# Designs tried in a protein design chat: VHH binders against o75319. Part 253

Target 1, 181 residues: o75319
Amino acid sequence: GNHIPERWKDYLPVGQRMPGTRFIAFKVPLQKSFEKKLAPEECFSPLDLFNKIREQNEELGLIIDLTYTQRYYKPEDLPETVPYLKIFTVGHQVPDDETIFKFKHAVNGFLKENKDNDKLIGVHCTHGLNRTGYLICRYLIDVEGVRPDDAIELFNRCRGHCLERQNYIEDLQNGPIRKNW
Below, E stands for the ipSAE of ESMFold2; O stands for the ipSAE of OpenDDE; V2 stands for 0.75 times the mean of E and O plus 0.25 times the DockQ between their complexes.

## First folded at step 16 (VHH; framework vhh_4orz_3)

Design ig18 (at its last fold request DockQ between E and O 0.89; V2 from the best seeds 0.87)
Fold by ESMFold2, look of step 16:
Parts: sequence; C-alpha cells; structure tokens
Structure ig18 (fold): chain B 181 residues (1-181), chain A 120 residues (1-120)
Amino acid sequence: as target 1 above (181 residues)
Amino acid sequence: EVQLVESGGGLVQAGGSLRLFCAASGFTFSDYTMGWLRQAPGKRREWVALITSGGYTTYADSVKDRFTISRDNAKNTVSLQMNSLKPEDTAIYFCARYTDSDIGTPFDYWGQGTQVTVSS
C-alpha cells in the first residue's frame, strides 16, 4: 500500500527517442503493489515499460534511475537482464556536481561499450521530467556542445511534457558549463 | 494517520553535541526516505539531512561532517546526531517524510518539531 506519487498519472509513461542521441525518458514504473490504486489504463509497470519500448522498435541497454527512494520497484522486477544504475538525486534543487559527474560517467561508459549497436539509455526520476530533463540536457550541453535552448526544446518535445522547474531551466540556460566529465 | 514525533532538543553550548530522535507511526516506515528539516526564526524551513530506506544519506553543505542521520527500520525511528554545534544551528528541527517529487511539495508530513538552541 504505497501512495501514488503526486500527479504521476498526469504524465505520459514513456517519451520518444531523442533524435541524434541515445536517450529516452520515462516516468518511474510502479510495481504491482501500487496497482490497487490505479485504473487498468493508468498502470505503468516495469513490464509495461519494456513493452512500450518494443512498440517503438527500440531496445534499452541501460536504465539510469534518478529517484531518491527505493519504494517504486526493485531492479529484480525488470523483465529482462538490463544494466541498471541508481544515482540518488535530491529533487527540487539543481543536482550537485557529484551527481552530474556520475551521470556523465555512466552515459560516456555506455556509449563506448555500445558503439556497435543502437540500444537506448532509459532515464527516469519520479515523473521523468525535471531531474531527468536537467541531467539529459546537462549532458548534451556540457559533453555534446548542444546549445541550451536546443537541448531543452529537444527534451520537451520528445518527453511530451515541458521541464517545469525554473531553477533547473535557469541553470541550464545561464549557469556554468560543467567540465566534470 | 501519519504521525512523526520529535524529541531530544534543548540548550547546548557552541561546540557541543545533541542527539535528536523521531518516532514514526501510521505508515510503512521502511518504504520511505526520511529527512530532518530545520527552521530558524524568520527563515524558511530547509532540509539538512536525508536517508533512504536502505541507508543512503545526503546532507546539506552547512551540516556536512557535523551531523549524522540514521534510522532503525525495525523500531520506526530516525535519529540525528549533531556535533560541533554553532549558534547558526539554532532552529526548530522537524522529522519529515520525503516525497521524492519535483512536482509537488518535497516533504508531505512532518512533526511538531523540537527546539535546538546553541549559545555562545
């Protein structure tokens, strides 16, 4: 009997692959114990995640879980053996440099090891929006040299929802380039 | 009903130590990330420490290396050991349940708080 995260039902479960990148963003999938409080069409389980990715003719090669909690699902609930990385990321504040470094390190490692395939990096926080969007955009800006406004627009369009927290947006647009990769 | 009850506050000299306790009830405590917040007079409430159900911790910069958060999932308790206390640590300290949400509020429940006063 866990509470459904506030407004979790209001967000699309899975976004679209971000063109020119290996990223796809989604909201946190919820294990079966949460389904008692959800209509069938509202459910989004670990199995549903993988089915939706397959429906897009894509495949996950890594899941980066940014939630600062362990109550939503267990890595063992994933239907396939997929590399899984937890990066505990405090919400409501711009992620610190250590968190940004861990994210960049994981992405760079994945891209090196997966040069010869087209598998995706799935990234989620609780809603797959603010922390997720920030770290993906921070990577694109700092490592790939993407212009801040272009990174944000690409994320928003492919996620299907706009980044909402102004402090994250302001840091992406006006904050320093981080060279901790 | 969710209840969080803090204790262990008091008056202490600068440089001293104090240990706060929180008793939790009315929810599955072991599922939730918990935190300590503080509110100094005339200031906004701020988080100072977080601890996940598995024991991963994060601290605000102002308290790193001086404060230690811990929990006992069997007893439904959270503790905050505060060392090397400074006058700026004077505040009401609240035990709180973390939402892990960027959308709504960052904490959805907290107790009545316990006063910590650090004097020179």
Scores: ipSAE 0.803, ipTM 0.909, lowest interface PAE 0.9, mean pLDDT 92
Fold by OpenDDE, fold request of step 17:
Structure ig18 (fold): chain B 181 residues (1-181), chain A 120 residues (1-120)
Amino acid sequence: as target 1 above (181 residues)
Amino acid sequence: EVQLVESGGGLVQAGGSLRLFCAASGFTFSDYTMGWLRQAPGKRREWVALITSGGYTTYADSVKDRFTISRDNAKNTVSLQMNSLKPEDTAIYFCARYTDSDIGTPFDYWGQGTQVTVSS
C-alpha cells in the first residue's frame, strides 16, 4: 500500500483564504486506501477537503496540484464541477521558470474567467507548504507587486505553518523577478 | 520489504552510452514515482531523473536531452538510458522511490547503486 507522507499528520489540512487574494492552501487529500493507516480524526479525503472549505463559507473554483506523484488521489475523486490542474513540480528545489510560468498562467486564466464569482484557487503539494507557498508567494511578488516579506508572512499566517525551506525563502526575498510571459 | 536492485553500470569512454536497469519489489510499484540518483566522489547525492506512475518525466539540467528514464509497471522495472556520457557523469547511480514529500527527503528507498565511470 501507499505510505503516509512524512509528518503529513502534523499539518493543518486546510489553511485560510489569503486576504486580498483568492488563494487557499491545503495539504494533499488522501484517497480511501490510506484510511486504514490513519486514525479517524486524522483522515483527510478529497471529500473532507470540500467539507472543510464549505465550513469556511468558501467554494473552490480550481485545484492546482503541484505534487510530482499520482499516488495520493485521483482527479476522478473530485467533483466534476471543480477543474483540476496538475503541474508536476519537483520538490525541494526552486521551481524553474517554466513551472512558475505555468502556475502564473493558470492563476491568471482562472481570475480572468471567474471575475463574476468569488471561488477560490486551491493549491496543494504534499504538505501544502513549501512548493505551494513558494509559487503563491512568487505570484504575489511578481504579478501583484507584493513585498516578498509581506507575501511570505501572509502565506505563513493563512496556512498556519511557516515555509520551511531556506532556498525557497531566499529566492523569494532576494531572487530575481521571474518573467510573467 | 522494499528492495531496489540496480544493474548495467560500467566503464565507458566519453561520448559513449550505457543503460541502467532497476528491479523493484516489496511495494506497489505502479503507485510510486521512481527516479535515479547519482553520487560522485566527494559530492552530495543528486537526483538525475524522475518518472511518475503515468510516465511523466523530468530531468536534471545537467543530463537533459542526454538521459532518458522509462519504466515498466508490469515488470516493476525502471531504466535509465544514458547517451553522450561525459566524465562528469562518473558516479554511483541509485534507483530510488520518490515519495514527493515536501519536507524532509523526497526519496525514502534506494538500492546499493551501480558504478558508472566515464573516461576522457
Scores: ipSAE 0.923, ipTM 0.956, lowest interface PAE 0.5, mean pLDDT 96
ESMFold2 (binder alone), look of step 16: mean pLDDT 84; pTM 0.842
OpenDDE, look of step 16: ipSAE 0.900; ipTM 0.946
ESMFold2, fold request of step 17: ipSAE 0.793, 0.782, 0.790; ipTM 0.905, 0.904, 0.908
ESMFold2 (binder alone), fold request of step 17: mean pLDDT 84, 84, 84; pTM 0.848, 0.847, 0.847
OpenDDE, fold request of step 17: ipSAE 0.913, 0.921; ipTM 0.951, 0.956

Design ig2 (at its last look DockQ between E and O 0.85; V2 from the best seeds 0.83)
Fold by ESMFold2, look of step 16:
Structure ig2 (fold): chain B 181 residues (1-181), chain A 120 residues (1-120)
Amino acid sequence: as target 1 above (181 residues)
Amino acid sequence: EVQLVESGGGLVQAGGSLRLFCAASGFTFSDYSMGWLRQAPGKRREWVALITSGGYTTYADSVKDRFTISRDNAKNTVSLQMNSLKPEDTAIYFCARYTDSDIGHPFDYWGQGTQVTVSS
């Protein structure tokens, strides 16, 4: 089959830092083996990710990879100085409580270890939208006390694309506060 | 050309066990996460087990602790051990390749399926 994820080219590679937070969202970077199917302006490699972050005058201090696959790039394609965390997250369904806990734990650990700098947590799934937006918003709601609609609006604006899956949106707006930070 | 061929289905009494087997060809099997889907009569097709190329597994709640997915990357095979079978496990079971996407279908290829029937 198709090596390029469906509609991956339709999404901005990297969003903007979410103001008042340490988050930045992006779509999955693709290693060089994918580039034969891409025009130069469509390419978004692990190196391109770091260049785009530097262009925003920012620095990544952690990458949280939410994909349920290992085929897009290898952690060794990233600088050794940037911690990488894989949280296998099944798509199409609201992440389970264990996944939410792992995400919250990772974010809280990062914030503690990085309180004296301004480095960002980069979060991605395949498109950097639905699973990524859900977990970022879930953190902001449950841990920071942000109103659901405010968290969603902030994510959508900074990502440059709106959350699409209705079940994720409904869980954020009307679901329970999770206790597993 | 991607091919997935299931086997091992059949008729079994409730409480019994079956092992499903899937042979994969036409792609670099070790690059892909794989799964088992099932479709009961009148129901939508649903995933029941997923496995990454590195062996990380996830199960649907309805089969957790009863089903075990495994793979052999050297032989390009994926298996599903099904224990403590219940009549509600009756379905056509499909071996499938996982896309890892919230966009489009979660699986891009599946086999012809193998029937599992669990009698009371």
Scores: ipSAE 0.758, ipTM 0.895, lowest interface PAE 1.1, mean pLDDT 92
Fold by OpenDDE, look of step 16:
Structure ig2 (fold): chain B 181 residues (1-181), chain A 120 residues (1-120)
Amino acid sequence: as target 1 above (181 residues)
Amino acid sequence: EVQLVESGGGLVQAGGSLRLFCAASGFTFSDYSMGWLRQAPGKRREWVALITSGGYTTYADSVKDRFTISRDNAKNTVSLQMNSLKPEDTAIYFCARYTDSDIGHPFDYWGQGTQVTVSS
């Protein structure tokens, strides 16, 4: 069977909406084949994701999947009404400019097309923390003009966990602004 | 039991080519991303190429446009075509299973490796 990612169980399944934004971060939901390796209370399926979002009185309008694997779940496991975007992102290293641009473009496109609603952009990697946090913060810094420390603090608070990778933090705090086109 | 067995290494002159192979067993191969790692003498192990189950690929800057990773899910194999080899490519090359773990090392299994030596 599929291997459960290391320490996946230690992270909150779903964060909170980031105030002033349309972002919400969560850890990767796991398809049914993983359930036999989990206690019932540890299970977090695509269906569970939507239930938890609903419990927060929110609605997902887009899912951005940053994982560099396809083993966790299939797009077909999601409701047809919610667009799914895959941006293969290698872990442990700062995303390159192309990856950053793809993410920004997707977010901007969604915001342009969803001005008439308040649906959320759900972003996840494996743990919904480092890659997810970096790209969300990179967007807030580069596009929204948010101070780096404020963006990081906002993400950490809403996700319920802090960014762990120093290279990500350092790049956000002291790295150059990435081009938006 | 997960097993990864590399082959195809050897001695080659600078500018030459080699093709490495890896045979995988003991798990559902088609579910996992795979990669190649290398470790040169006195240096840290580094990844050089990654491939998803669906065939999406990524390369380290040092090997981009020279190396090509591919896989055959029907045969449970992954290969690395290495062209325009340089002396700095000399290393032990490892086939590795990529789990995408954001915590710790993202590879959980690899083989014993195959030696690649590029002479000047």
Scores: ipSAE 0.893, ipTM 0.945, lowest interface PAE 0.5, mean pLDDT 96
ESMFold2 (binder alone), look of step 16: mean pLDDT 84; pTM 0.852

Design ig3 (at its last look DockQ between E and O 0.87; V2 from the best seeds 0.84)
Fold by OpenDDE, look of step 16:
Structure ig3 (fold): chain B 181 residues (1-181), chain A 120 residues (1-120)
Amino acid sequence: as target 1 above (181 residues)
Amino acid sequence: EVQLVESGGGLVQAGGSLRLFCAASGFTFSDYTMGWLRQAPGKRREWVALITSGGYTTYADSVKDRFTISRDNAKNTVSLQMNSLKPEDTAIYFCARYSDSDIGHPFDYWGQGTQVTVSS
């Protein structure tokens, strides 16, 4: 069977909607094959994801998957009504400009097409923290003009966990603005 | 038990080519992203190339357009074609299983490695 990611169990399954945005971050849901290695209360499936979002009186309109693996779950495990976008993103390093652009483009496209509703953009990597937090904050900083420290604080508070990687934090605080096209 | 066994290393002149192979066992190979790492003398281990189960690839800047990673899920193998080799490519090369962990090391298993030496 598939190996459970390191410390995956230590992180909250789903964060809170980020006020003033359409973003919500969560850790990767795991397909059924992982359940035999988890206690029942530790299980977090694609179905559990949607149930938890519903409990917050929210609805997902898009899922952006930033993991660089396909072993966690299949797009077919998701409802057909919710678009799924894969952006393969290598962990532990600051995403390159192409990855950043792909993320921004996807977000902007969604917002343009979903002006008539309040559906959320769900973003996840493995733990839904570092890669996820960086790209969301990068968007808020570059596109929405949010002060870096405010973006980071907002993400950390809503995710329930703080960004851990210093290179990500440093790039957000002191790095250059990335092009939006 | 997870096992990764590398082969194909050796001595080659600058500008030459080598092809490394890795045989994997002890896990569902087709589910995992695989990669190659290398460690030069006195330097830290670094990733060189990654390939997802579906064949999506990425490379370190230092090897782009020179190295090609591929895999055969039916045979549980991953390979690294290295062209236009440079002396700075000299290192022990490791076949590694990519776990995608955002915490700690992103690779959870690797082999004993194979020596690649590029002479001037």
Scores: ipSAE 0.895, ipTM 0.943, lowest interface PAE 0.5, mean pLDDT 96
Fold by ESMFold2, look of step 16:
Structure ig3 (fold): chain B 181 residues (1-181), chain A 120 residues (1-120)
Amino acid sequence: as target 1 above (181 residues)
Amino acid sequence: EVQLVESGGGLVQAGGSLRLFCAASGFTFSDYTMGWLRQAPGKRREWVALITSGGYTTYADSVKDRFTISRDNAKNTVSLQMNSLKPEDTAIYFCARYSDSDIGHPFDYWGQGTQVTVSS
């Protein structure tokens, strides 16, 4: 199925580039089959994603898909020139250390490979908020030494929506630093 | 209408094994990630296993290496093989459809459940 994710319509499709980073966050794009349930102004397809990134004068160099499903769109719906990485991330709970490691590894690999350009890492889960915000902030805290509150504030401002899951926020603010790379 | 019907529950001695089955109907089963939830007496409902349409699996820490989730997309079924059972595995087990949402409930449909009781 084409069931629209709960409250998906309530979230801005694409955030803004997070200053000082290579990250941009967005909600999951939905393939054409979902559009029968959407008003035209509610649509956000893989093509719409690229158009909105271009409107910001940015370019994606990697998409990291954190959803624990494959029903929203297929990688074939994306331009073949943009690498796609799936990291199946269970929602509602703080991602485990293996998931965090996979995310850090992908980001570090991208930064090394793309040091001579300014392309962005696009990150999404279903709503582009909780799993997405957690993993971006976890990277900034653990790898770049950003203070937890500063990482969270930066993400919230640039996404245009605040992280609200208490367990994610608590882990970012008070949980262990992960230094196993 | 989405329907999920569990079976295979029962009484089993600690250390034993049990296999649960779930028959799904009313949706395109092969598009959805599926899972098993359980609810022990006096506890909140928790997920124990997830499986994507392509067969990728994840388990709760409490059941890892003891439980195996599997699916048959041609028959619209999900199974849970439960080995090395412990008294704390005693619960009602629910087959569930995963919503993949952090906002609403993590599962959008589940069945009426099947009782699993593990005796010492």
Scores: ipSAE 0.770, ipTM 0.895, lowest interface PAE 1.1, mean pLDDT 92
ESMFold2 (binder alone), look of step 16: mean pLDDT 84; pTM 0.852

Design ig4 (at its last look DockQ between E and O 0.85; V2 from the best seeds 0.84)
Fold by OpenDDE, look of step 16:
Structure ig4 (fold): chain B 181 residues (1-181), chain A 120 residues (1-120)
Amino acid sequence: as target 1 above (181 residues)
Amino acid sequence: EVQLVESGGGLVQAGGSLRLFCAASGFTFSDYTMGWLRQAPGKRREWVALITSGGYTTYADSVKDRFTISRDNAKNTVSLQMNSLKPEDTAIYFCARYTDSDIGQPFDYWGQGTQVTVSS
């Protein structure tokens, strides 16, 4: 069977909507083949994701998957009504300008097409923390003009876990603004 | 038992080419992203190339446009074509299974490695 990512069980499955935004972060849901290696209360499937979002009285309008693997779940495991976007993003290093641009473009496109609703942009990597937090914060800083420390604090609070990688934090706090086109 | 066995290393002159091979067993190969790592003397191990199950690839800046990673899911193999080799490419090269873990090492298995030596 598939290997359960290290410390995956230690992180909250789903965060909270970030106030003032359409973002919500979560850890990667795992397809059925992983369940045999998990206790029932540890299981977090694509179906469980949608149930938990519903429990928060929210609705997903887009899922952005930042993992650099395809082993966790298949797009076919998601409802057809929710668009799925894959942005292959290598972990442990600051995303390059192309990756940042792809993310910003996807977010802006969604916002333009979804002005008439309040559906959320769900973003995840493996733990829904470092890569996810960096790109969301990068967007808030570069596009929305949010102060870096405010963006980081907002993400950490809503995700229920803090960004862990110092290179990500340092780039957000002191790195240059990335181009938006 | 997960096993990764590298082959194809050797001595080559600068500007030359080598092709490394890796045979994988003991797991569902087609589910996993695979990669190549290298470790030069006195240096830390670094990744040089990744390839997803679907064939999406990425490379370290130091090897871009020179190295090409590929895989055959039917044969459970992954290869690394290395062109325009430089002395700084000298290292032990490892075939590795990528898990996408965001903490610790993102690779959980690798082979014994194969020596690549590039002379001036």
Scores: ipSAE 0.895, ipTM 0.944, lowest interface PAE 0.5, mean pLDDT 96
Fold by ESMFold2, look of step 16:
Structure ig4 (fold): chain B 181 residues (1-181), chain A 120 residues (1-120)
Amino acid sequence: as target 1 above (181 residues)
Amino acid sequence: EVQLVESGGGLVQAGGSLRLFCAASGFTFSDYTMGWLRQAPGKRREWVALITSGGYTTYADSVKDRFTISRDNAKNTVSLQMNSLKPEDTAIYFCARYTDSDIGQPFDYWGQGTQVTVSS
């Protein structure tokens, strides 16, 4: 029933703001029903997420949830003042063009609406690493013109864990630049 | 314990249709994203369709617009309607439970499978 995702405990809950960007990455927060098998210090709930962001003197203005499931938490578990966007993203494969487009569109919309503040876009998949890192880096490469290796290094440093899936890394480094439409 | 039991496989002519069924037990079915996998002889197992608990679906490129995944949370079943079948769709088809993980296995449980054979 309340299966903790494999190796979820092994990852830092929340990374650091990526300098020069509006991004912060984190692993999926887990609703209370998952806490039965977690020590108190292992818990990372939706409330814990916002407390950790606040401890960094930051504020979330959007959460982009890349998980391909609805069992980890409900959007109702988040403050009503923070927009939530679900982009169902299939794991283990490089996200398709439709998914990449949805992500770019969401980020661009956020930046327009939030040009007069410094709120962050929080992005997560299950572990906040592979799908999250891929889409953030894809945005930085395609939209901001960041060099692939620089985008990957920045993500890895700020997340506190390196991108792990070779197919994602190879696509970022050697794949074609994607259209932004 | 988690159990997934597939049925509905068989022999069909190219261009024909089949509907696969999967009965699930031993877990809270309505909480989980489910999928169909297939494995052709000598090939790696691949996913072909996914469906979330709320009914959002995604398909592998090779089956888009030909296959339709659906679920019935009241009956704890997931189905795969396969239309316009091609010889390359010949495989053992498995009903599977999706983990939504990039670092572990993408599916944690699957059934024994049901054979689909498409003749030309």
Scores: ipSAE 0.791, ipTM 0.905, lowest interface PAE 0.9, mean pLDDT 93
ESMFold2 (binder alone), look of step 16: mean pLDDT 84; pTM 0.845

Design ig5 (at its last fold request DockQ between E and O 0.91; V2 from the best seeds 0.89)
Fold by OpenDDE, fold request of step 22:
Order: C-alpha cells, then structure tokens, then sequence
Structure ig5 (fold): chain B 181 residues (1-181), chain A 120 residues (1-120)
C-alpha cells in the first residue's frame, strides 16, 4: 500500500556520516506509488537517497533495511552495485539478541570486505531513528567500546533527530552487553 | 474502510488446538504486514505473531513453536494455528494490521477479537 507512515514527513531524509564510523542513517525511501500523496518537496525516493548521499560527497556500500514491512520500496529500486540486506526488526521493542547479532555480523562483514574504500553503511527503519539508532549504538557500544552516552549523542547529532524510545535508551545505557559471536 | 473480522475462538482443554481466522477488507491486503494480538484479563495487549506480505514470520517467545501464523493473499485472510494450548493462552485474540511505525502504535487496525479460553 501507499499509506504514508505517521510523521514520516517530519524527519530529515538523510543524516550525516557519523564521524569515526562508516554509518549513515536515513528514513525509509518511498517508491513512486507514494508520491501522489506527497508534495514534491516531501518526496524521498530510492533515487533521491543516492543523490543526497552524493551531495555529501559520500558513497553507499551497503544498505541495511530494518523495517518489518516490504511495502516501501523494492530492492530492485536500488542500484545493483549496492548490496541490500533486510533484517526484519519488530518495532517498539528492544531487538532480540539474534537481530543484534545479525546486524553486527553484517557490519563486520562489510568492514572486512571494504577495507580498501570509504563507502558507507546506510541503515534505515521507517523513520531511521529508533531501531536504526539502537542497532548502530549497540554496535558502537558492544564492538567499538564507545560509552553509551557518547554513542547516543553521536547518533542523535548526526541523524538530526534524537532517539525517542526510552526502552531503547535505557537498554543502551544500562542494559547488558550483547555477545559479538 | 479497513475491516478485520476474527473467528475461530472457543473453549478448549489444555494441550488442545485451535485455529483462528481473520478476514480482511478495505485495503490492499497483500502489501501489508499482518499480525495477531492478544489481551488476557487484567493484562496489556501484546503481539503474538507477525507475518510480512512475503511470508516472513516472527513469534513472541511465549508462543514460539506452538503457534503458526499464515496468510492467504488471494483470499485476504490471516490464520493462527494454536497448538499445545495452555491456560495462560486464555485471552481475546485480535487480528491486526502492522504499520511498522516507530512513532505511534505499531498496529493501526484490529478487529473485534475472538475469545480463546483454555481450561486446565
């Protein structure tokens, strides 16, 4: 369907690269069928995503889609040169260990295979905020040893919006470290 | 208008099985992730199972390996096969449309619900 997600229009389409990382977060791009419900300046398609990334003098090397739906766009809408990974992630609740591991594994795999370039890992959920922020921060905390508050602050600053889910924030700040294997 | 109509609930003994059905209308069913919710007496509503348009499924830990969600996009139906039922599974079960929104409630529509009672 072409139902616009609640408050989707209120969020910046694309954040900034997170300094010291290969991460960039963005809200879900919407396929053409959604455009009839949006003003031209509100539209954000898969093509627009890549244009905006290019405007930042960056290049995507991987897209991780965390949405638990398949209605927003098709992987075929993306350039075939950019790998696409779907990690179905239920919203609102803290991702389970398996989901966290899948994310970490994907990121580590990418970094291992892309040591010779500076391509980015693009991560999105619906709004590119809560699930996206949690998993990126979880990675920074568990794998890179970043302090939780520093990870959260970095994500928020670069995304241009702050994590909103208190359970996510609480888990990042005070929850257990998740295994990396 | 979005419509979700549940059926199949009833009284069953512990260890028994029950199959719930949901008929959907008023939207392009095949595009949407669907799910089942349940609400036990005095408890908050909780999601039980989700199924994407492509058939990917996820279950709450409490029902994993006992419940199976399925869908028929041609018939606009969602089903929940419940096996090895326990008294703690007693609840009103709702068929629900999953929006994937992080802002509001992740489900925007659900039916009237169907009562499932599991006796000990």
Amino acid sequence: as target 1 above (181 residues)
Amino acid sequence: EVQLVESGGGLVQAGGSLRLFCAASGFTFSDWTMGWLRQAPGKRREWVALITSGGYTTYADSVKDRFTISRDNAKNTVSLQMNSLKPEDTAIYFCARYTDSDIGHPFDYWGQGTQVTVSS
Scores: ipSAE 0.922, ipTM 0.956, lowest interface PAE 0.5, mean pLDDT 96
Fold by ESMFold2, fold request of step 22:
Structure ig5 (fold): chain B 181 residues (1-181), chain A 120 residues (1-120)
Amino acid sequence: as target 1 above (181 residues)
Amino acid sequence: EVQLVESGGGLVQAGGSLRLFCAASGFTFSDWTMGWLRQAPGKRREWVALITSGGYTTYADSVKDRFTISRDNAKNTVSLQMNSLKPEDTAIYFCARYTDSDIGHPFDYWGQGTQVTVSS
């Protein structure tokens, strides 16, 4: 079987665009095989993701998938027109420097290639919260010079849920700035 | 119904090698990221290595370049090749199924473990 991730149902599917950035965060979409364990109103498929983005009058130009698994959906379940990037990110621990570098490199590349449009970078882990929030905030702090507390507040407000893991919050607030982009 | 059975543990001299095996049953093994955990005396359990269904691997810093995780999806097995063993590698080693969740426990099932003892 297809096990629904713990408390996945409790999180808003898609957040709001983060003002002043090109980011939008969401929880992992689940392929059709998971729907046997979901009420119709609980479903959030790859197609549902794109419909919800369109309803916000936005467009995705890149999806960055931070999950450390391949069981939730296949990239082929996404529209061919949207680039997809997998960055395997181990949970429960502050992402290592290699992971942070890969994320920064992907974001910087996207911004360069999309400087003449307003498409968004969609970022998700399993719940679209802890790993997702950490890496988005790490980028804003290290590359854009945003104050840690301002980055965290912006993410929390736009995601609709607060970052929960204390080790991530502590590293963002009090850890070193990483100059690895 | 999920069952993970470790084997291959034992007593080995420092600098030696050992290969651990895990037989998995009761779930669709090829869908899941798997890992090895270890628990040294008086310490909490910690992950050592992870491998996705597609073969992508990550290691804890303490074992990088010495340990190699691998899997056989046809046989429902995962293994851990342990080289250049040190006394600090002494622990009970557990095969585990990874949840990929920051919310709950990072692993939802693990076996009874196999003891590895590295003498000097």
Scores: ipSAE 0.833, ipTM 0.922, lowest interface PAE 0.8, mean pLDDT 93
ESMFold2, look of step 16: ipSAE 0.790; ipTM 0.902
ESMFold2 (binder alone), look of step 16: mean pLDDT 84; pTM 0.846
OpenDDE, look of step 16: ipSAE 0.906; ipTM 0.949
ESMFold2, fold request of step 17: ipSAE 0.817, 0.805, 0.821; ipTM 0.915, 0.911, 0.917
ESMFold2 (binder alone), fold request of step 17: mean pLDDT 85, 84, 84; pTM 0.855, 0.852, 0.851
OpenDDE, fold request of step 17: ipSAE 0.910, 0.921, 0.920; ipTM 0.950, 0.956, 0.956
ESMFold2, fold request of step 22: ipSAE 0.768, 0.812; ipTM 0.899, 0.913
ESMFold2 (binder alone), fold request of step 22: mean pLDDT 84, 85, 84; pTM 0.853, 0.854, 0.853
OpenDDE, fold request of step 22: ipSAE 0.921, 0.922; ipTM 0.956, 0.956

